VH-VL binders against q8ixk2r445to577. Designs and how they scored, part 103

Target 1, 133 residues: q8ixk2r445to577
Amino acid sequence: FFGMLQNKGLTDYCFDYNPPDENQIVGHQVILYLCHGMGQNQFFEYTSQKEIRYNTHQPEGCIAVEAGMDTLIMHLCEETAPENQKFILQEDGSLFHEQSKKCVQAARKESSDSFVPLLRDCTNSDHQKWFFK
Below, E stands for the ipSAE of ESMFold2; O stands for the ipSAE of OpenDDE; V2 stands for 0.75 times the mean of E and O plus 0.25 times the DockQ between their complexes.

## First folded at step 5 (VH-VL)

Design f5 (framework fv_axatilimab; at its last look DockQ between E and O 0.81; V2 from the best seeds 0.68)
Fold by ESMFold2-Fast, scan of step 5:
Structure f5 (fold): chain C 133 residues (1-133), chain A 120 residues (1-120), chain B 107 residues (1-107)
Amino acid sequence: as target 1 above (133 residues)
Amino acid sequence: EVTLKESGPALVKPTQTLTLTCTFSGFSLSTYGMGVGWIRQPPGKALEWLANIYWNDDKYYNPSLKNRLTISKDTSKNQVVLTMTNMDPVDTATYYCARLRYGDYYFDYWGQGTMVTVSS
Amino acid sequence: DIQMTQSPSSLSASVGDRVTITCRASQDISNYLAWYQQKPGKAPKLLIYDASTLQSGVPSRFSGSGSGTDYTLTISSLQPEDFATYYCQQYYDWPYTFGGGTKVEIK
């Protein structure tokens, strides 16, 4: 699958990655932003290795979760995807992080205009349902 | 099993400072994303959110009361403390502490509440 | 701040009745809404979060629905233990705000 990864509950928001420095694409948190339909910073690829790949800039980034944390951050992609970079997009729209056994949920950063994807215990909430558009 | 319990004075005089302590068990504020908030309810009125504190010591206050509120935690004692300055009779309410998680700003477990009356 | 308006402020119902309570936000809150039940002299109890997700241990007769600005709590067949005041809460934007409450009284 390729395209904009949109949330079912937070209906106008998509996965977005816009690091301050385009030459330093690694280490920053993935955010959610209003879907603009133009690809660019909202264009992601779901790969056969279960990666969510960001290839707007080089080198290519892959979304990962650090052990013990709940935020999604951009890492360098590896030839063989490590466990912390594997997500299963399930038939019900859940985005399941294999290593933690948790699901990706849309949430707002407190006292901020920013929305972010976070790892949470899996529920049937629409904020945990995603689709490529 | 998750439990929270509020403690503090039942009676406060106008202009004094209120200090409330929330003591909890069944979870830890050392756990990533975990938080405790304070909510109050004047007699016969709606609930009003006051403040939140999280595992990383991030603190958030209701803007209408921010200049009067201070929230702090002692992770090793499983305690969260709320301080409110310059108490007024309009601040008479039942004060609750409750658990939440960063990103999920609803409260899943609540203390029993402690009534605070502000009167001369 | 986001204003939360509940209607009705009170209602009278009989055991077995279907009860609906409405909560309206002053702007789109994208399903970031919780419902609480409060019995006299007791702390609120979480019933529903994310507009329609039942909290563990809450009876299935409780359900939430809605989107955008308009949300409803439904009790499909009212039981004696359901007589209480119900509050909605938005958590789409800080500061978090509650509705004025709906008191469900015995007819």
Scores: ipSAE 0.776, ipTM 0.921, lowest interface PAE 1.0, mean pLDDT 92
Fold by OpenDDE, look of step 6:
Structure f5 (fold): chain C 133 residues (1-133), chain A 120 residues (1-120), chain B 107 residues (1-107)
Amino acid sequence: as target 1 above (133 residues)
Amino acid sequence: EVTLKESGPALVKPTQTLTLTCTFSGFSLSTYGMGVGWIRQPPGKALEWLANIYWNDDKYYNPSLKNRLTISKDTSKNQVVLTMTNMDPVDTATYYCARLRYGDYYFDYWGQGTMVTVSS
Amino acid sequence: DIQMTQSPSSLSASVGDRVTITCRASQDISNYLAWYQQKPGKAPKLLIYDASTLQSGVPSRFSGSGSGTDYTLTISSLQPEDFATYYCQQYYDWPYTFGGGTKVEIK
């Protein structure tokens, strides 16, 4: 699967990554933004290694969850996907992080017009449902 | 078990400053993502959100009352303090503190509330 | 600010009745909606969050539905302990706002 990764509950919002430096794409947080499909900021790939890749740049980035955190951070992809970069996009649309055993949820950032994907206990919330478009 | 309890004066005079303390247990504001908020409810009326404070000391206020509100925390004491200046009889309400989580801006555990009457 | 309008303001019902409470937001809040139950002299209790997710420990007779601007709390079979005032709350936008409440009274 590839393209825009869109949330069901938070309508018209997609995974978005806009690194400050295109030559150094790691270390920043993945956010949610209105789905526009422009540029390369909203193009992701779900791979057979259970990675969510940001592969519009070289080297390729893979979404990871750092220890003790609930945010999605861009790391470099590795030949063998590390445990903190493994996700399962389930049939019901939930995006499950294997290591934390939590689901990715669309959440609002307080006092801002921005949203972010966060790890939360898995529920039936549409905020935890995702699909590629 | 998560518990919260509000404490402070039951009576405040107009123009005075209200200081309320929320003492909680079963969780810590040293925990990433954790927050405590204040909500008030005038007698027989609806609920009104006042302010939030989080583990990282980020603070958020209701814009309509922002200039009157100050929220702070003492993590070591498991306490959150709310001050509200220039109190008016219209501010008479039950004041609640409640737990929330960053990104989950609903309140899953509440204190019993403390009634504050503003009267001369 | 986002205004939350609940209807009805009050209703009378009997044990065993199906009760429906509506909350309408002044704009799309994308299911960032919680429901609370409050009994007299007590603090609100979280029932539902994210419009339809039941809080742990809450009886299954409570359910939430809706999308966009319109949301509903349903009690499938009203129990004696369910007579209370119910509030909705949006957390889509800052500041977070509550509905005016719906008092469920004994008929």
Scores: ipSAE 0.892, ipTM 0.953, lowest interface PAE 0.6, mean pLDDT 96
Fold by ESMFold2, look of step 10:
Structure f5 (fold): chain C 133 residues (1-133), chain A 120 residues (1-120), chain B 107 residues (1-107)
Amino acid sequence: as target 1 above (133 residues)
Amino acid sequence: EVTLKESGPALVKPTQTLTLTCTFSGFSLSTYGMGVGWIRQPPGKALEWLANIYWNDDKYYNPSLKNRLTISKDTSKNQVVLTMTNMDPVDTATYYCARLRYGDYYFDYWGQGTMVTVSS
Amino acid sequence: DIQMTQSPSSLSASVGDRVTITCRASQDISNYLAWYQQKPGKAPKLLIYDASTLQSGVPSRFSGSGSGTDYTLTISSLQPEDFATYYCQQYYDWPYTFGGGTKVEIK
């Protein structure tokens, strides 16, 4: 799949990555932002290795969750996908993180205008349902 | 077993400062993403959210009460403290502390509550 | 602030009845909604979050539905232990606000 990765429950919000330095792709958090398709910050590819790639920029980034954390951050892609970069986009729309055995959920940063994807225990909530557009 | 318990004075006089302590067990505020909040309920009325504090010491307050509230924690003692200044009879309520997780701003475990009466 | 309006304010029902309680938000809250049960003199108990997801240990006779501004709590077959006051709460935006409650009484 390729395009904007959109949340079902939080309507019209998409994965967005806008690193502060073009030469420093790694280590910043993925956010959710109103879907707009401008500037290629909202374009991701779901690969056969179960990666979510940010491949409209070089070097290519892959979304990861570090052990013990719940935030989605950008790492460099590797030839063989590490376990912390593997996500299963299930038929019901859930986005399952294999290593942690948790699902990606849309949530507001507290007392803020910003939303972020976070790992949570898997439920049937529409906040845990995602699709490419 | 997750438990929370509120403690503090049952009576305060108008203008005094209220200090409430939440002591909890079965979880820790050293755990990533964990938080404790305070909610009050005046007799016969709806619940009102007051404040949240999280594992990383981030603090958030109901805007209508922000200048009267201070929340703090002692992670090693499993305690959260709420201070509310300039108490008024309209602040008479049962005060609850409750657990939440950052991002999920609903409360899954509540203390039994402590009734605070503000009267001369 | 997002206002949460519950209806009815109270109702009387018999054991075995199907009970429906509604909650309306003053704006779209995108399913960021929880339901609580509160018995006299006791703390609220979480029943449902994300509009329709049951909290662990909550009986399946409780269900939540709705979207946008309109949400519903349903008890499919009322039991003696279900006589209580029920509150909705939105957490789409701060401050997090609660409905005025619906008291379910034995008939």
Scores: ipSAE 0.666, ipTM 0.891, lowest interface PAE 1.6, mean pLDDT 92
ESMFold2, look of step 6: ipSAE 0.630; ipTM 0.887
ESMFold2 (binder alone), look of step 6: mean pLDDT 93; pTM 0.938
ESMFold2 (binder alone), look of step 10: mean pLDDT 93; pTM 0.938
OpenDDE, look of step 10: ipSAE 0.598; ipTM 0.891

Design f50 (framework fv_axatilimab)
Fold by ESMFold2-Fast, scan of step 5:
Structure f50 (fold): chain C 133 residues (1-133), chain A 120 residues (1-120), chain B 107 residues (1-107)
Amino acid sequence: as target 1 above (133 residues)
Amino acid sequence: EVTLKESGPALVKPTQTLTLTCTFSGFSLSTYGMGVGWIRQPPGKALEWLANIYWNDDKYYNPSLKNRLTISKDTSKNQVVLTMTNMDPVDTATYYCARLRYGDYYFDYWGQGTMVTVSS
Amino acid sequence: DIQMTQSPSSLSASVGDRVTITCRASQDISNYLAWYQQKPGKAPKLLIYDASTLQSGVPSRFSGSGSGTDYTLTISSLQPEDFATYYCQQFYSWPYTFGGGTKVEIK
């Protein structure tokens, strides 16, 4: 699967990654932003190793969760996907992070009116349901 | 089990400062994403959100009351304190503290509430 | 601020009745809605979050539905312990706001 990764409950929003500096392609938080339908910073690939890859810039990035945190950060991809970079996209649309046993949820940042994906206990919430468009 | 309990004065004079303490157990504000908020309810009226504080000491205030509110925490004591200045009779309400998580701005466990009456 | 309007303000019902309470937001809140139950002299209790997700320990007779600006809390078969005031809350936009409440009274 590849394309824009859109939320079922927060219907107009997609995964988005816009690194501020060409020299720092990885290391920043993944956000949610209004889906524009044009790929670019919203184009992701779900791989056979259960990675969510961002390849708009080089080197390619892979979404990861750092131990003890609930935010999604862009890391460098590895030849063999480490556990913190593995997400299972389930038939019901849930995006399950194997290492933490938690699901990716669309949530609002309180300090700004922007939205971000966060790890939360798995529920049947539409805010935890994702699909490629 | 999660429990929260409010404490503070039952009576406050107009123009004085109110200080309320929330003491909780069954969770910690050292846990990533964890927070405690304050909500009030005047007699017979709707609930009104006042302020939130989170594990990282980030603080958020209702804009209508921001100049009057201060929220702080003592993580080691499992306590959150709310201070509200220049009290007025319209501030008479039951004050609640409640738990929330950053990103999930609904309140899953509430204290019993403490009634604060503002009168001369 | 987002205004939350509940209807009706009060209703009378009998045990076993299906009760429907509505909540309307002044703008699209994308399912960032919670429902609370409050009995006289008690703190509110969370029933539902994310519009339709039931809080652990809440009986299955409670359900939430809706999208956009219009949301509904349904009690499929009213029990004696369900007589209370119910409040909705939006958490889409800061500051967080609550509805005016719906009082469910004994008929």
Scores: ipSAE 0.740, ipTM 0.912, lowest interface PAE 1.1, mean pLDDT 91

Design f51 (framework fv_axatilimab)
Fold by ESMFold2-Fast, scan of step 5:
Structure f51 (fold): chain C 133 residues (1-133), chain A 120 residues (1-120), chain B 107 residues (1-107)
Amino acid sequence: as target 1 above (133 residues)
Amino acid sequence: EVTLKESGPALVKPTQTLTLTCTFSGFSLSTYGMGVGWIRQPPGKALEWLANIYWNDDKYYNPSLKNRLTISKDTSKNQVVLTMTNMDPVDTATYYCARLRYGDYYFDYWGQGTMVTVSS
Amino acid sequence: DIQMTQSPSSLSASVGDRVTITCRASQDISNYLAWYQQKPGKAPKLLIYDASTLQSGVPSRFSGSGSGTDYTLTISSLQPEDFATYYCQQHYSWPYTFGGGTKVEIK
């Protein structure tokens, strides 16, 4: 699958990656932003290796979770996907991070109008349901 | 198990400063995403959120009270301290500290509460 | 600030009854709503978060539903230990706000 990865509970919000520095594409947190339908910084590819790839800038980025953290960070893609970069998009829309046994959930940054995806224990919350548009 | 307990003075005079300490166990504020907040409840009334502090020392205050509130932590002692200036009789309430996680902002474990009465 | 209006302020019920409590937000909170139970002289206890997710250890007779601005807490078969005051809280937007509470009393 590929396209804009949209949340069921926050219906107007999509995965978004727009690093402020063009010279440093990796190391920044993935955010959620109003879906604009143009692809670009909201265009992601779900691969057969269970990666969520970001190809808008070079080098290609792959979403990862760092040990002990709950945030989604952009890392460099590797020829063989490491376990921290593998997500299972389930039939019910859950986005399951296999290594941590947790699910991706839409959450708000405190004192901000910004939203971010975070790892949380898996629930049936619509905030944990995702689909490609 | 997770436990929290509030401590501080039971009686405060108008215009004085209130200092409350929350001592907790079963979790650490060195853990990524972890936080402690303060909530109060005047007798017979609803709950009111006051302030939050997180593992990274980020602090957030209720805008209605921000000029009066200061929150701080001592991670090594498992303590969070709330200070509230210029106390008034309307600030009479049970004060609770509770655990939350950044991104969630609901409170999963609460202290027993400490009653603070403001009177001359 | 988001205002939370809770109704009714009190209700009387018997053991075995189905109890429904309503919470209304002044704007869309996208299911970021929590419910707490408070017994006299005790601290609140978290029951539900994200509108419908049951906290670990909470009995299945408690359920939450709703969307947008209107949310409901339901107790399918009221038990003696359920007589308490219930509060809703929006955890959508800072600053966080609570409803006025609903007291569930013995009929």
Scores: ipSAE 0.714, ipTM 0.905, lowest interface PAE 1.1, mean pLDDT 91

Design f52 (framework fv_axatilimab)
Fold by ESMFold2-Fast, scan of step 5:
Structure f52 (fold): chain C 133 residues (1-133), chain A 120 residues (1-120), chain B 107 residues (1-107)
Amino acid sequence: as target 1 above (133 residues)
Amino acid sequence: EVTLKESGPALVKPTQTLTLTCTFSGFSLSTYGMGVGWIRQPPGKALEWLANIYWNDDKYYNPSLKNRLTISKDTSKNQVVLTMTNMDPVDTATYYCARLRYGDYYFDYWGQGTMVTVSS
Amino acid sequence: DIQMTQSPSSLSASVGDRVTITCRASQDISNYLAWYQQKPGKAPKLLIYDASTLQSGVPSRFSGSGSGTDYTLTISSLQPEDFATYYCQQYYSWPFTFGGGTKVEIK
């Protein structure tokens, strides 16, 4: 699958990656932003290795979660995907991070107008349901 | 097995500073994402959120009260302290501390509450 | 700030009744809504979060529904222990705000 990864509950928001510095493409948090329908920094690819890839800039990035953390960070993609970069997109729309046994949820950052994807215990909440558009 | 309990003075005079302590067990503020917030309820009225503190020491205050509120934690003691300056009779309320997780912002376990009366 | 309006402010009901409580937000809150139960003299207890997800240990007679600005808490068959005041809370927009409460009284 490929395209803009949109949330079912937070319906106007999509996965978004906009690194602040062209020389620092990886290492920043993935955010959620209003879906603009133009691809670009909202265009992601779900691969056969269970990666969520961002290839709008070089080098290619792969979304990862560091052990013990709950935020989604852009890391360099590897020839063989490490476990922290593997997400299972399930038939019901859940995005399951197998290493942590948690699901990706759309959540608000406190004291700001920004939203972010975070790892949370899996529920049937629409905030944990994702689809490519 | 999660418990929280508020402690502090039952009576405060106008213009004084209120200090409340929340002591908890069954979870730790060293756990990633974990937080404790304070909510108050004047007699017969609705709940009002006051402040949150999280595992990473990030602090958030209700904008209407921000200049009067300070929140701090002692992770090793399992305690969170709220300080509110310049108390007024309209601040008379039951004060609760409760657990939340960053990103969730609903309160899953609450203390029993401590009634604070502001009068001269 | 997002204003949360609950209706009715109070209602009288009998054991076994279906009770419906409504919470309306002044703007779209995208299901970032929780419901709490508060018994006299006690702290609030979380019932529902994300508009319709039942908190662990809460009886299945409680359910939440809704979207956009309009949300509903339903108690399918009221029990004696359900006489309480119910509050909704939005966590879509900061600062987080609560509704005015709905008191469910014995008829």
Scores: ipSAE 0.736, ipTM 0.911, lowest interface PAE 1.2, mean pLDDT 92

Design f53 (framework fv_axatilimab)
Fold by ESMFold2-Fast, scan of step 5:
Structure f53 (fold): chain C 133 residues (1-133), chain A 120 residues (1-120), chain B 107 residues (1-107)
Amino acid sequence: as target 1 above (133 residues)
Amino acid sequence: EVTLKESGPALVKPTQTLTLTCTFSGFSLSTYGMGVGWIRQPPGKALEWLANIYWNDDKYYNPSLKNRLTISKDTSKNQVVLTMTNMDPVDTATYYCARLRYGDYYFDYWGQGTMVTVSS
Amino acid sequence: DIQMTQSPSSLSASVGDRVTITCRASQDISNYLAWYQQKPGKAPKLLIYDASTLQSGVPSRFSGSGSGTDYTLTISSLQPEDFATYYCQQYYSWPRTFGGGTKVEIK
């Protein structure tokens, strides 16, 4: 699968990666932003290694979660995907992070107009359901 | 088991400062994403959110009351403190502290509440 | 600020009745809604979050539904312990706001 990764519950929002410096693509949080249909910062690829790759920049980034944290952060892709970069896109639309045993949920940042994907205990909430558009 | 309990004065005179302490157990504010908030409820009225504090010491206040509120934490003591200045009879309410997580913003466990009456 | 309007403000019901409480937001809140139960003199208890997800330990007779601006809490077959005031809360926008409450009273 590839394209824009959209949330079922927060229906107008897609995964988005817009690092402050194009020469430093790693270490920043993945956000959710209004889906614009243009690809660019919202274009991701789901790979056979269960990675979510950011392919519109070189070097390619892979979404990861650091141990003990709940935010999705961009890291460099590896030849063999490490466990913290593996997400199972399940048949029901859940995006399951294997290492933590948690699901990716659309959530709001407090006191701002921004949304972010966060790891949460898996529920049947539409905020935890994702699909490629 | 998660528990929270509020403590502070039951009676406050107009213009005084209110200080309330929330003491909790069964979770820690050193845990990533964890937070504690304060909510109040005047007798027979709806709930009103006041302030939140999170594991990273980020603080958020209800804009209508921000000039009067200060929230702080002592992670090692499992305590969160709320202060509210210039108390008025209209601030008479039951004050609750409750647990939330950054990104969720609903309150899953609540203290029993402490009634604060503001009168001369 | 987002206004949360609950209706009715009160209702009378009997044990075994189906009870429906409505919560309307002044703008689309994309299912970022929680429901609380509050008994007289007690703290609120979380029943439902994300509009329709039951909190652990909450009886299955409670259910939430809705989308956009209109949400409902349903209690199928009301039990004696369900007589309480119910509040909705949005967490789509800052600051968080609660509804005015719906009191479910013994008929």
Scores: ipSAE 0.695, ipTM 0.902, lowest interface PAE 1.4, mean pLDDT 91

Design f54 (framework fv_axatilimab)
Fold by ESMFold2-Fast, scan of step 5:
Structure f54 (fold): chain C 133 residues (1-133), chain A 120 residues (1-120), chain B 107 residues (1-107)
Amino acid sequence: as target 1 above (133 residues)
Amino acid sequence: EVTLKESGPALVKPTQTLTLTCTFSGFSLSTYGMGVGWIRQPPGKALEWLANIYWNDDKYYNPSLKNRLTISKDTSKNQVVLTMTNMDPVDTATYYCARLQYGDYYFDYWGQGTMVTVSS
Amino acid sequence: DIQMTQSPSSLSASVGDRVTITCRASQDIRNYLAWYQQKPGKAPKLLIYDASTLQSGVPSRFSGSGSGTDYTLTISSLQPEDFATYYCQQYYSWPYTFGGGTKVEIK
């Protein structure tokens, strides 16, 4: 499964990764941005190991969450996915982070023009429902 | 059980500075993403958001009141303090503190409110 | 700032009635909307967030719906304890703004 990962509640917004330094593609926060339909920095692959991969550049990046944090950060992919990089895309559209037992939610950064995916307690909110387009 | 309680003066004279303290229990501002905000309500009128403070000491103020407001926290005491300068009779309101989480800018638990009257 | 307009400003209803309260935003707020209930002399209580998600402990007779700029709070069968003023709040855009309130009064 691959494509642009779009939010049901925050309509027309997609997972987006645009690192400021093309020579350092890891370590930065994943954001949400208006879906443009062209792939590029919004093209992600959902793997059989439950990873969300960003492989537009080398080395391949995988979305991860650090313990005690709620933000999604790009890490290097590993041969065997570590628990902090595993997300279950459930039948209802929720994106469940196995290690934390929380769900990915579309949220606004306060007093900024940016939206970001954050980990939150799982609810039936449309802001926690995702699908590939 | 999450509880919040406001304290401060009930009467303030015009031009004076108001200082309100929110004391809470059942959660901590050392927890990632956690925040406390202040909201006021003049008698018979709508709610107005004033300011938020978060676990990382980030502070946000209503732009219409920014130059009058200061918010601070003491994480070890479970307290958040709001200061508002140059009080005017139109600032007469019930002042509430309430919990929120960064990214979820709605308020899930509220204090009982404290009535502040601004009069000569 | 995003302006939130509630209608009606007040209504009279009887126990058992279906009550509908509307909240209109001056621009698309993409379901970042909460509803609060406030009884005289008391603090507001959160009922609904993200337009349609019911807060834990809130009776199922309360429901939220809507999208874009238009949102509705419905009480399917009004109970005596539901006579209160209801407020909507948008949190899509900073600063956060509240509606003017809808007072639900007993007939």
Scores: ipSAE 0.740, ipTM 0.909, lowest interface PAE 1.1, mean pLDDT 91

